Miniprotein binders against a2bj90. Designs and how they scored, part 175

Target 1, 235 residues: a2bj90
Amino acid sequence: MSRSARRKTSALNTVLRVVEVFASIQGEGPFTGTYSVFVRLAGCNLRCPFCDTRYAWSLEAGKPLGVEELVEEIARYEPSLVVITGGEPLLQRHPLNSLVEGLESLGLRVQLETNGILPAPARDEQLWRVYHVVSPKDVPVRVPGAKLHPSWVDYARATGRAWFKFLVANEQHVREVAEYVAKLGIPRSRVYIMPLTPEKLDMKELLELHSRIASLAVKWRLNFSPRLHLLVQLP
Below, E stands for the ipSAE of ESMFold2; O stands for the ipSAE of OpenDDE; V2 stands for 0.75 times the mean of E and O plus 0.25 times the DockQ between their complexes.

## First folded at step 21 (miniprotein)

Design TA6 (at its last look DockQ between E and O 0.71; V2 from the best seeds 0.78)
Fold by ESMFold2, look of step 21:
Structure TA6 (fold): chain B 235 residues (1-235), chain A 84 residues (1-84)
Amino acid sequence: as target 1 above (235 residues)
Amino acid sequence: SPEEVIEEIDETLEKVWELVAKALEAERRGNLEEAERYQREALELMRKAAELARRIGHEELEREIREYIELIERLIEIIREQRE
């Protein structure tokens, strides 16, 4: 458990704007199936048309919570993983580093979910030591303002703690993702394709979409991510 | 054309988020005056993007950009609270 005296004063006096804290299963990416506590931070620097958490877009959607109180709340769930998500968590970078310090001092494993527009962690940040699932919104359809910061590829190479996840609906999307990751030098072993799930799919349609995208993952030699929480109907 | 204006808005948004990234780094280093200067520059560019969206009548995009303006204004307030 890593906790330094230099971080103590920051943690005591910082707040995060938090939309919700809840326990569930991590349904996506390399930690799929892990009992997790989700911390959804307010504020986002994108307005993706397919976002399923639009209620977290405004910074005002979050309640100010002290980092110490938040660490205590999270710890009471006894999670196997703490997933920090949002909106875009890196908009609250300074207090987020304080939260990570507190969680790591208790031996809790942390994963961040980010759209990758803001830079990857520096070596002197607490965020340097956590896992990251980066979901670029440059492809397959570019969301206005999206541009993956190149530091994420460097960070992934230096640490092995970042993976890249892309929403796809069909083979043309997969081809575009494959071209994109090849251009950026992102190895296939770090790439996940995941079903782009439209609003109001029934379970049969959801399973059929999972099957199609999983088959494409095998064909294109990419990793497949389910949206497991949707399949098992957890939050 | 509307397509050309949308591309200009897209490029402007990219520059805004680059400035916000610089502000967040300055804030992390404790240089709050620099952080505020970057955010105010970002705010100026975001207002340009809002006017471009209004010019082509793209109501949804303009509303989204106005939400980004509110975000940046709140980020500036947070910086100013730390300076005091």
Scores: ipSAE 0.856, ipTM 0.937, lowest interface PAE 0.6, mean pLDDT 91
Fold by OpenDDE base, look of step 21:
Structure TA6 (fold): chain B 235 residues (1-235), chain A 84 residues (1-84)
Amino acid sequence: as target 1 above (235 residues)
Amino acid sequence: SPEEVIEEIDETLEKVWELVAKALEAERRGNLEEAERYQREALELMRKAAELARRIGHEELEREIREYIELIERLIEIIREQRE
């Protein structure tokens, strides 16, 4: 391939379809409470019935943004963490690697949110260096097509930069998660359970659900993830 | 049975995402022709899944699969734009 063809492929790998960029706190997982800029990417390979970001499912819901412009926009917020989320960010894997390179060059910490269907980063990808919170949708919620790619278990073991966050509604779900992670050889210290929140919960019901699931986390010796942004009414 | 057809669709979706993963890996290696081939194979499987959902009268599932078809079609367009 000529130097010109490599330059064209490099230039086209510099555009992301972005739904929104906003500052908030990370409400979930190991970085809960961190002042963060969220980059919500467009396009998802799932249609979870409990998804709170359905507007991001189509690639057409996102605007094309250059990676350089996006890095500059993110940097203006002076974030303690950059959270890349959306539908499924890894559908835009190549320009996403370019984004990570740009953000890391500024000394920014990056966390990816993924459903774990697509393979974990390879050692030669910029994504290898960032933190990952994998949210499997095969257990316990059984979303069609949501098989966890086994490379995420290997990545977690090799790097220590991955955690697994499972949506749970009751003790049966917590049991299924405990059995699943034991079978896969995922250390319990890397497992979070998080409340599965229906759309119509009031604040009292939301707190009650958090209390129940947190108690189950203690009982089953798993980490608990809140939905802290919902509890404090932030985006 | 409709239940068996749904199971077949679910298995098809898993295969589709495996093909999409292979396409993304081919793109990483700079083999855009191979990437497009995998995405087209994924697209064909999704079209079959949509037809299966239609035959059993599962309108919601058919709609979801059609949205996945649109996703894969857009991924193919992105690959094409890189080849030009």
Scores: ipSAE 0.763, ipTM 0.906, lowest interface PAE 0.7, mean pLDDT 93
ESMFold2 (binder alone), look of step 21: mean pLDDT 87; pTM 0.852

Design TB1 (at its last look DockQ between E and O 0.95; V2 from the best seeds 0.87)
Fold by OpenDDE base, look of step 21:
Structure TB1 (fold): chain B 235 residues (1-235), chain A 84 residues (1-84)
Amino acid sequence: as target 1 above (235 residues)
Amino acid sequence: SEEIRKRAEEAIREAQELLKELIERAKKTGDEDLQWLAKLAEIYLRAAARAFQKGDYDKAEFYLDLALQIIEEAKEMLEELKRK
């Protein structure tokens, strides 16, 4: 390979398309309440009707940022956690592994948010070492083209660094989640149910919906994920 | 198409009528869980209507279908309450 080809391949592995970088509280899943820097990556392999981040669906919505520059930007916030989210972060898998390596070298904890359609990390990837919150879109919300890749179940079992977060509206959805995770052999201790909230929900209605879904979580012996950022009016 | 828009508008109107009847029936029972299901259906039907007004038909359909499922669950609960 010519020096020019090596420079082009190195440059492709060191640039991410980033929509936004911001500090907030992690509002969802096992790290709820953690002071976090969010890195929202551009591009998604789904078109969920209920998506609140539609502006991230196109790769062109993101700016190209170098991994080294992005690591320095993140580090300035002194985060307790780095949350990599977006559309689907694993669409940028190669430069994402480089980002994780950079962040881990600084002793920063990393959590990935993924829809679970793409394969779980392999043992030789830097992504193997981080935490993953997998949000399947096949159950109960049945988004077209959504299917959980089976390797996420294996990854969860092998590492203990994966959780599964499901959007639910009612008890029927919670039942479907319980049946689905039982069928896949996912331990209930790794399952979160989260309220399916429409945009611009009234705060009273938002609180009542959280209460109802939390009660169902207790009844069904599942973990509850709030949407804490919506409750406390943070990004 | 204009036809898809009209069908979606009609479906939202029909769901609004079903929901109105459900809310009235739920109030008569005094059952808090039934009243919640009626309120939940209202939340999602409002989301459907807002999406429709913005021309987001995929979002409108998604929330309409969800509202209709909850209306059906509430009707089943209402018939169970009448048998007790």
Scores: ipSAE 0.849, ipTM 0.935, lowest interface PAE 0.5, mean pLDDT 93
Fold by ESMFold2, look of step 21:
Structure TB1 (fold): chain B 235 residues (1-235), chain A 84 residues (1-84)
Amino acid sequence: as target 1 above (235 residues)
Amino acid sequence: SEEIRKRAEEAIREAQELLKELIERAKKTGDEDLQWLAKLAEIYLRAAARAFQKGDYDKAEFYLDLALQIIEEAKEMLEELKRK
């Protein structure tokens, strides 16, 4: 397509660097079990040693897609939820806001996954109105360069549309999470603990780890997040 | 980098020896939580060893440190059980 034709057929002349688009089940957090389309954006501002999606770290891993064509592709799946993930999606903030606008114009429900280093949405951003699952990487697993931006707590309290999800291995980690969220004023109802699952666990080990972390969630009165897609062998 | 690799290899081997003894001691206690800690340490130590074999030394160090912390937690639990 010529440059002129693309501009005339698109109200959004912005491009996202996209690693993959696929349908699956949201396996983590408050929307666990929801039929979803995942949009994995390229680029990340962290290099977590436990990252499951290292192939999305480099911006060059993404293919350029116009926002209008991406909205059309997503809509064809008829999703119950659109999950925008990555890398770190907020590195592509401007075209991401355009994508959100297009998806919302079609009545599609959107959830963003972020490590929370970049600031929460402002009131005048399209991102203000979507759901967010924020996964800080500075507690209890301390990743170099990780720091939760304080605006996420303000955003969560103002809107009720953000939750905080923490990878934990054991009770010491859960204690650290509990102290951290209490200090920041994050309500327990907005906090999820999730098992830190390395590669190549067999099903028995995976279930045991889930069971143990779920029991800790009950003990500490926090929400539990599974990694359901691992249990049911979906992407 | 060569010193880091040699240190990591030696540390993994030493952790594997500690874990072997921990698993046996945990089993003898019959304590479910202690047996879980031993298993959890084994899970992360395997992850460290696998990452080391792939040359991913930052992942190997991350999981090794986690495994060692859990081994220390288990040793503390053993001491608590012995006092009772």
Scores: ipSAE 0.833, ipTM 0.922, lowest interface PAE 0.7, mean pLDDT 91
ESMFold2 (binder alone), look of step 21: mean pLDDT 84; pTM 0.801

Design TB10 (at its last look DockQ between E and O 0.92; V2 from the best seeds 0.87)
Fold by ESMFold2, look of step 21:
Structure TB10 (fold): chain B 235 residues (1-235), chain A 84 residues (1-84)
Amino acid sequence: as target 1 above (235 residues)
Amino acid sequence: SEEIRKRAEEAIREAQELLKEVIERAKKTGDEDLQWLAKLAEIYLRAAARAFQKGDYDKAEFYLDLALNIIEEAKEMLEELKRK
């Protein structure tokens, strides 16, 4: 069988359930402002009440795409960053490692967004080499069952390729985050606080909330993450 | 169920009434932080009401609880300012 035909016939472990692929600006975390292609994977192990991407919760919401086909589609955008998000992308861990392999073979930089419930990458996984923004959902927003797997802290220390991002509304939430990260031994340099923005805020409210949370970040010596895509009205 | 929906509807209405009082009291103080807390509570309570109207009761409860916590913080601050 040809190389191309073999990949098509061995699709079981090379297929991802994909909700959407689109180009935009990374609006959050350490790569804010980067021209990115977003790959939203289907399936989530949480049902967060504040989730704004509920359409990605079910694995059935995703279209099955071959990894090689997906790599080619992503490459056409010529992204500076590929952001893998979801749902929870690590629910599709095996084919996700194949996707990462393909993207890295083209020299594309990859960032994963995860709720951190499933373990951090092992050293022999392709995911070991990519960047991770981990958004724990047990503090301060207190989603039941959303316990951060402890391997993410070890991974961050070993590789320097993970950051931790927390949704906060006010200073009480920031205090809870500070206590949480101190208890887990997460250095402040790896911690971002980000405004909890419900739908339909007007621009004045959105800017004011950003301003207040940014001031708290400075006060508590934490990094601030905007939701830049909301400010500039991009997806 | 219908009973849970009625409880949520009443809880949101009661929070809206309480928030009107907090907004007025906060405005009279001139305290910038207190006025922000009142506005922040309004933002999340409005999100709760919107979610409730769409039948998203988990989202409604989440934002309602958040708004009520912020209202409580504002009320505590109002009491501290009265003691001045």
Scores: ipSAE 0.839, ipTM 0.926, lowest interface PAE 0.7, mean pLDDT 91
Fold by OpenDDE base, look of step 21:
Structure TB10 (fold): chain B 235 residues (1-235), chain A 84 residues (1-84)
Amino acid sequence: as target 1 above (235 residues)
Amino acid sequence: SEEIRKRAEEAIREAQELLKEVIERAKKTGDEDLQWLAKLAEIYLRAAARAFQKGDYDKAEFYLDLALNIIEEAKEMLEELKRK
């Protein structure tokens, strides 16, 4: 391979398409309340009708950032957690592994947000070492083209570093989630239900919806994920 | 198409009428869970209407279907409450 081809392959593994980097509180899942830097990656393999980050769907919506520069930017915030999110972060799997390696070398904890369509990390990937919150879109919300890749169940069992977060509106959705996770052999202790919130919901209605879904979580013996950032008006 | 827009507009109107009937019936029962289902359907139907107004038909359809499913759940609950 010519020096030019090695530079091009090296450059492809060291550049991410990034929409935004910001500090906030993790509002969702097992790390709720954690001071976090969010890295929103560009590009998604879904078009969820309820998506609040549609601006991240195109790869062209992201700016190219070097992994080293991005690690330095993240480190300046002194985060308790780095949350890698976006559209679908695993569309940029190769440079994402390099990013994780850089962040882990600084002793930073990393959590990935994924829709679970793409395969789980393999043992030889840097992504194997991090935490994953998988958000299936097949149940109960039935997004076209959404299907949980079975390797995520195996990854969760092997590592204990995966959780599954489901959007729900009512008890019927919670039932469907309970049946789905039972069928897949996902332990209930790894399952979160989260309110399906439309945009610009009134704060009173938002609180009532959280209360109702939390009560269903207790009834069905599932974990509850708030949308804490919406409740406290953070990004 | 203009035809898709018209059909979506009609479907939202029909859902609004169904919801109005459920809200009126729910108020008469005094059942808090039924009143919540009626409110939940209203929340999602408003989301559907807002999406429709923006020309986001996929989002409008998604929230309309969700609202309709909750309206049917509320109707089933109304019939159960009448049998008690």
Scores: ipSAE 0.853, ipTM 0.936, lowest interface PAE 0.5, mean pLDDT 94
ESMFold2 (binder alone), look of step 21: mean pLDDT 83; pTM 0.791

Design TB11 (at its last look DockQ between E and O 0.95; V2 from the best seeds 0.87)
Fold by ESMFold2, look of step 21:
Structure TB11 (fold): chain B 235 residues (1-235), chain A 84 residues (1-84)
Amino acid sequence: as target 1 above (235 residues)
Amino acid sequence: SEEIRKRAEEAIREAQELLKEVIERAKKTGDEDLQWLAKLAEIYLRAAARAFQKGDYDKAEFYLDLALHIIEEAKEMLEELKRK
């Protein structure tokens, strides 16, 4: 097979099922406030009752896009951060590694959002070098089928490029998170607690919930994650 | 099924009645943390009721269970305040 044909065949093997690509701010976690392009990948291995993005659960919700085309589209936004989210992006691990390679070759900083059920990146994956915000769903919200893969703790320790974000409603939830992360050996500096925000809260309720959870973060010496995009009404 | 739906509807209604009592009692105490717990339970119970009306029973059950736990916490705090 000619070099030209081999390159075309290689490109065809790197296709992602993508639900949407859009610009906004990163509203959660350690990169809160950053001008970002979001790439929402189709497919999820959970059915969280509180999920805000149920339209991404099915793999059929995404359209097939070539990785090279996607890299070019993302680059045109001139983002400060590329956020890969979904569903669960690691369900499309192979082409995802190709996407990350393309984005990093252009000097674009990448962050992945994952529920942590699938294993952390291996040392020889492009994903090894990107930032990860891991949102376990087994504590305190206890979604059926959720379980943090232990490799994420090892990965965070080895690289310093992973943080763990937990949805909480009250102090009892925060206590459960504190016990969970202590048992797993996750340092407090890597832990974020974030308000569990149902749909259609008015602004006063949204702000008060943020305030209360932020106060708990200080009390328990954990990091606080807002849901800033909700406060400023961005997607 | 119809039986599960009726049971969930009744459970939400019963939680709403309990919450009205808790909110009233919490206001009389003047305790800000207790009043917040009552408000927090109301937030999640409202989310449960809204989800139930839309036929999203998994979401409704999730928020109902959460609201009931918070209502119980508020009731325990009310009893503690009476002992003081």
Scores: ipSAE 0.849, ipTM 0.930, lowest interface PAE 0.7, mean pLDDT 92
Fold by OpenDDE base, look of step 21:
Structure TB11 (fold): chain B 235 residues (1-235), chain A 84 residues (1-84)
Amino acid sequence: as target 1 above (235 residues)
Amino acid sequence: SEEIRKRAEEAIREAQELLKEVIERAKKTGDEDLQWLAKLAEIYLRAAARAFQKGDYDKAEFYLDLALHIIEEAKEMLEELKRK
């Protein structure tokens, strides 16, 4: 390989397309309440009708940022957790592994948010070491083209560093989730149900919906994920 | 197309009529779970209508289908409550 080809391949592994970087509270899943820096990556392999981050769907919506520069930016916030989200972060898998390596070298904890369509991390990837919240879109919401990659079940079993978060509206959705995870052999202790909230929901209705879904979580012996950032009016 | 827009508008109106009937029936039963299902359907139907007004037909369809499913669940519950 010519020196020019090595420089181009090295540059592709060191640049991420980033939509936004911001500090907030993790509002969802097992890390709810954690002071976090959010890195929203550009590009998604889905077009969920209920997506609240549609502006991140295009790769062109993100600015190219160097991994080293991004690590320095994140570190200045002194986060308790780095949350890598976006459209689908695993579309930028190679530079994302480099980002994780940089963040872990500073002793920062990392959590990935993924739709679970792409394969789980392999043992030789830096991504193997981080926490993952997988949000399947095939059940119960049946987004076209959504299918959980089976390697996520294996990863969860091997590492204990994966959780599965499902959007639900009612008890029927909770039943479908319970059946789905039982069929896949996902332990209930790794399953979160979260309210399917439309945009600009009234706070009273938002609280009532949270209450109803939380009650269903108890009834069905599943974990409950709030949308805490919506309840406390944070980003 | 203008035809897709008209069909979506008609479907939302039909769902609003169905929901109105369910709300009226639910109020007569005093059943809190049934009243919640009616309210939940209203929440999603409003989301469908807002999406439709913005020209977001994929989002409108998604929330309409969800609202219709909950309306049907509420109707089934109404028929069960009549048999008790």
Scores: ipSAE 0.833, ipTM 0.927, lowest interface PAE 0.6, mean pLDDT 93
ESMFold2 (binder alone), look of step 21: mean pLDDT 83; pTM 0.793

Design TB12 (at its last look DockQ between E and O 0.95; V2 from the best seeds 0.86)
Fold by OpenDDE base, look of step 21:
Structure TB12 (fold): chain B 235 residues (1-235), chain A 84 residues (1-84)
Amino acid sequence: as target 1 above (235 residues)
Amino acid sequence: SEEIRKRAEEAIREAQELLKEVIERAKKTGDEDLQWLAKLAEIYLRAAARAFQKGDYDKAEFYLDLAQQIIEEAKEMLEELKRK
C-alpha cells in the first residue's frame, strides 16, 4: 500500500461525523443522574416515527471531527460519563473504536446508546470494553426494519455491560416486553422500561405518565427508566 | 397524496369522537385506571393531530394507532366494569 493509501485509510478511521457535543445529566437507563458529555453522531439506519432527534438521521447533518480533537473537547468538560448517541453510532464503528480508545486512555467511562440492529462488539474491538444501552425498536413499538441482532444477548451474558431499554405506553406493551425478553433469555435485571413520551407533553401529564409506567415496572418486576432530562428541563 | 391526507384526517376525527364517548363514560364510573386510559389516549391522539398538522404523516399514523389501541382497551375495561 502506498503512503497515500495508508494516510487515506488512517484518516477514515480517525474522523467522525458529529451533530453536537454537549454536557448534561444522563436522563435514561442505568446511569440516570450521571453528569455526562453527550456526543451525538450523525446517521441512522432507522426512521422511528417517534424520534426526537430526526435532525441526526442524515450523515450530512454531522460535521467531520477528528477523534483526537473530539477527545480533547470531551475531556475539557471533566465528565463522569461519556455518552455516545445519535442516530445510530455503530454506523461509524471504525472511528468510534478509535474514539473509545482515546477516551479510555484518559480514564473516562463510556456508554454507548444503540438500537441493537447492528452486531454487538467483538472481543478485539475497543467497544467491547464500554457500557451499552440497547434500545430495541421491534418490541413493542414495531418500527419497520427494526430487529435486535442476537449477538447483543450473547454480549450481555459474556460481559455484564449491556442493558436493554424498551419504550412502553401501557400494560400491554410491558407484557410484550416481558414475553420478548423471556423468550430471548435476557435477565429481567438487565431490562428497563421507559415511558413513550410525545414531544411537548405537559409537565403534569409527563409526571403522571412516569408514575403509571413506574408502577407497571414494579408490578412486572422490571427496571424503570425515567426521562429525567425532560422532568428537570435539561438537554 | 391528498387522499392519504383525507383518510388520516377522517381517522383522527373518528378517534376523537370515540374518545369523547369513552371520557364521558369514564367520568360516570369514577374508576381511576379507566380515567387514566382515557387521558393516555387523549395524549397520543393530540400528538397524532399535531403531527398531521405539520405534514408528518408517519408520526401521525403511529400515534393514531397507539391512541386507537388504548381506546379499545378503555372500552373493554368499561364493559368489564358494567358486569361487576
Scores: ipSAE 0.846, ipTM 0.934, lowest interface PAE 0.5, mean pLDDT 93
Fold by ESMFold2, look of step 21:
Structure TB12 (fold): chain B 235 residues (1-235), chain A 84 residues (1-84)
Amino acid sequence: as target 1 above (235 residues)
Amino acid sequence: SEEIRKRAEEAIREAQELLKEVIERAKKTGDEDLQWLAKLAEIYLRAAARAFQKGDYDKAEFYLDLAQQIIEEAKEMLEELKRK
């Protein structure tokens, strides 16, 4: 069967391991503020100590859902954006491409969140045409085993559909990010720094941290990402 | 491991004692950036202590390391201000 026929057959039989589907606001990165449906896929290839979604680490945490069933569920929310996240969504790459095909056939805009360890989409994948927010975990927060796949930089340059988002605590971290992206050739316009926010901060602390990191973003001429959902107390 | 956990517990206590001093000294300077550094260290040290009490030792070690680095930065800034 051709690659087109393979994908069509896969969509009919393809199952994703899904932890949760819910509506909220995209709180991070270039699409901050957009009414979104989040699809959290099970499985992750990292064990970040600061991870706030540890319940999605195991593939077994996900419920098996058919792609067509999932597309219908998502569509009922009438989202402005579908955010595919996880764990690490690219661990379920094959059925994920089928999901993207179904969502795009309905005119739904899709954004993927990834830690960037697995390669960027190939030109003949449905994922090639969606937006990606890549969150490398090898700088500055240095998670063991994390390494950004170099194809993401090439993909970002070729398509303009990828942005890179980094958790930072202070100016030392921002300097490390600046050096990292310069060495990789990632333009500043594609780079976001975001506050590293532990659990259980009160609102004043949360706002102070946001303010300080935003000021650093301006100083270093990088984009700032809030964690808006925390500020407005949405999931 | 048990030995690593004991060392982390001791390191948290030591960082908490140092931070108390740093916060007091930062307040006396009136320097807003130094006071923020002290607050930032407090934020991450509190996260480390909370994670440790929950048995999440990887998270505790991560935030403790961050807090310790920021405490050292604050101490260096305090010494610089004293020389003025």
Scores: ipSAE 0.823, ipTM 0.915, lowest interface PAE 0.7, mean pLDDT 91
ESMFold2 (binder alone), look of step 21: mean pLDDT 83; pTM 0.782

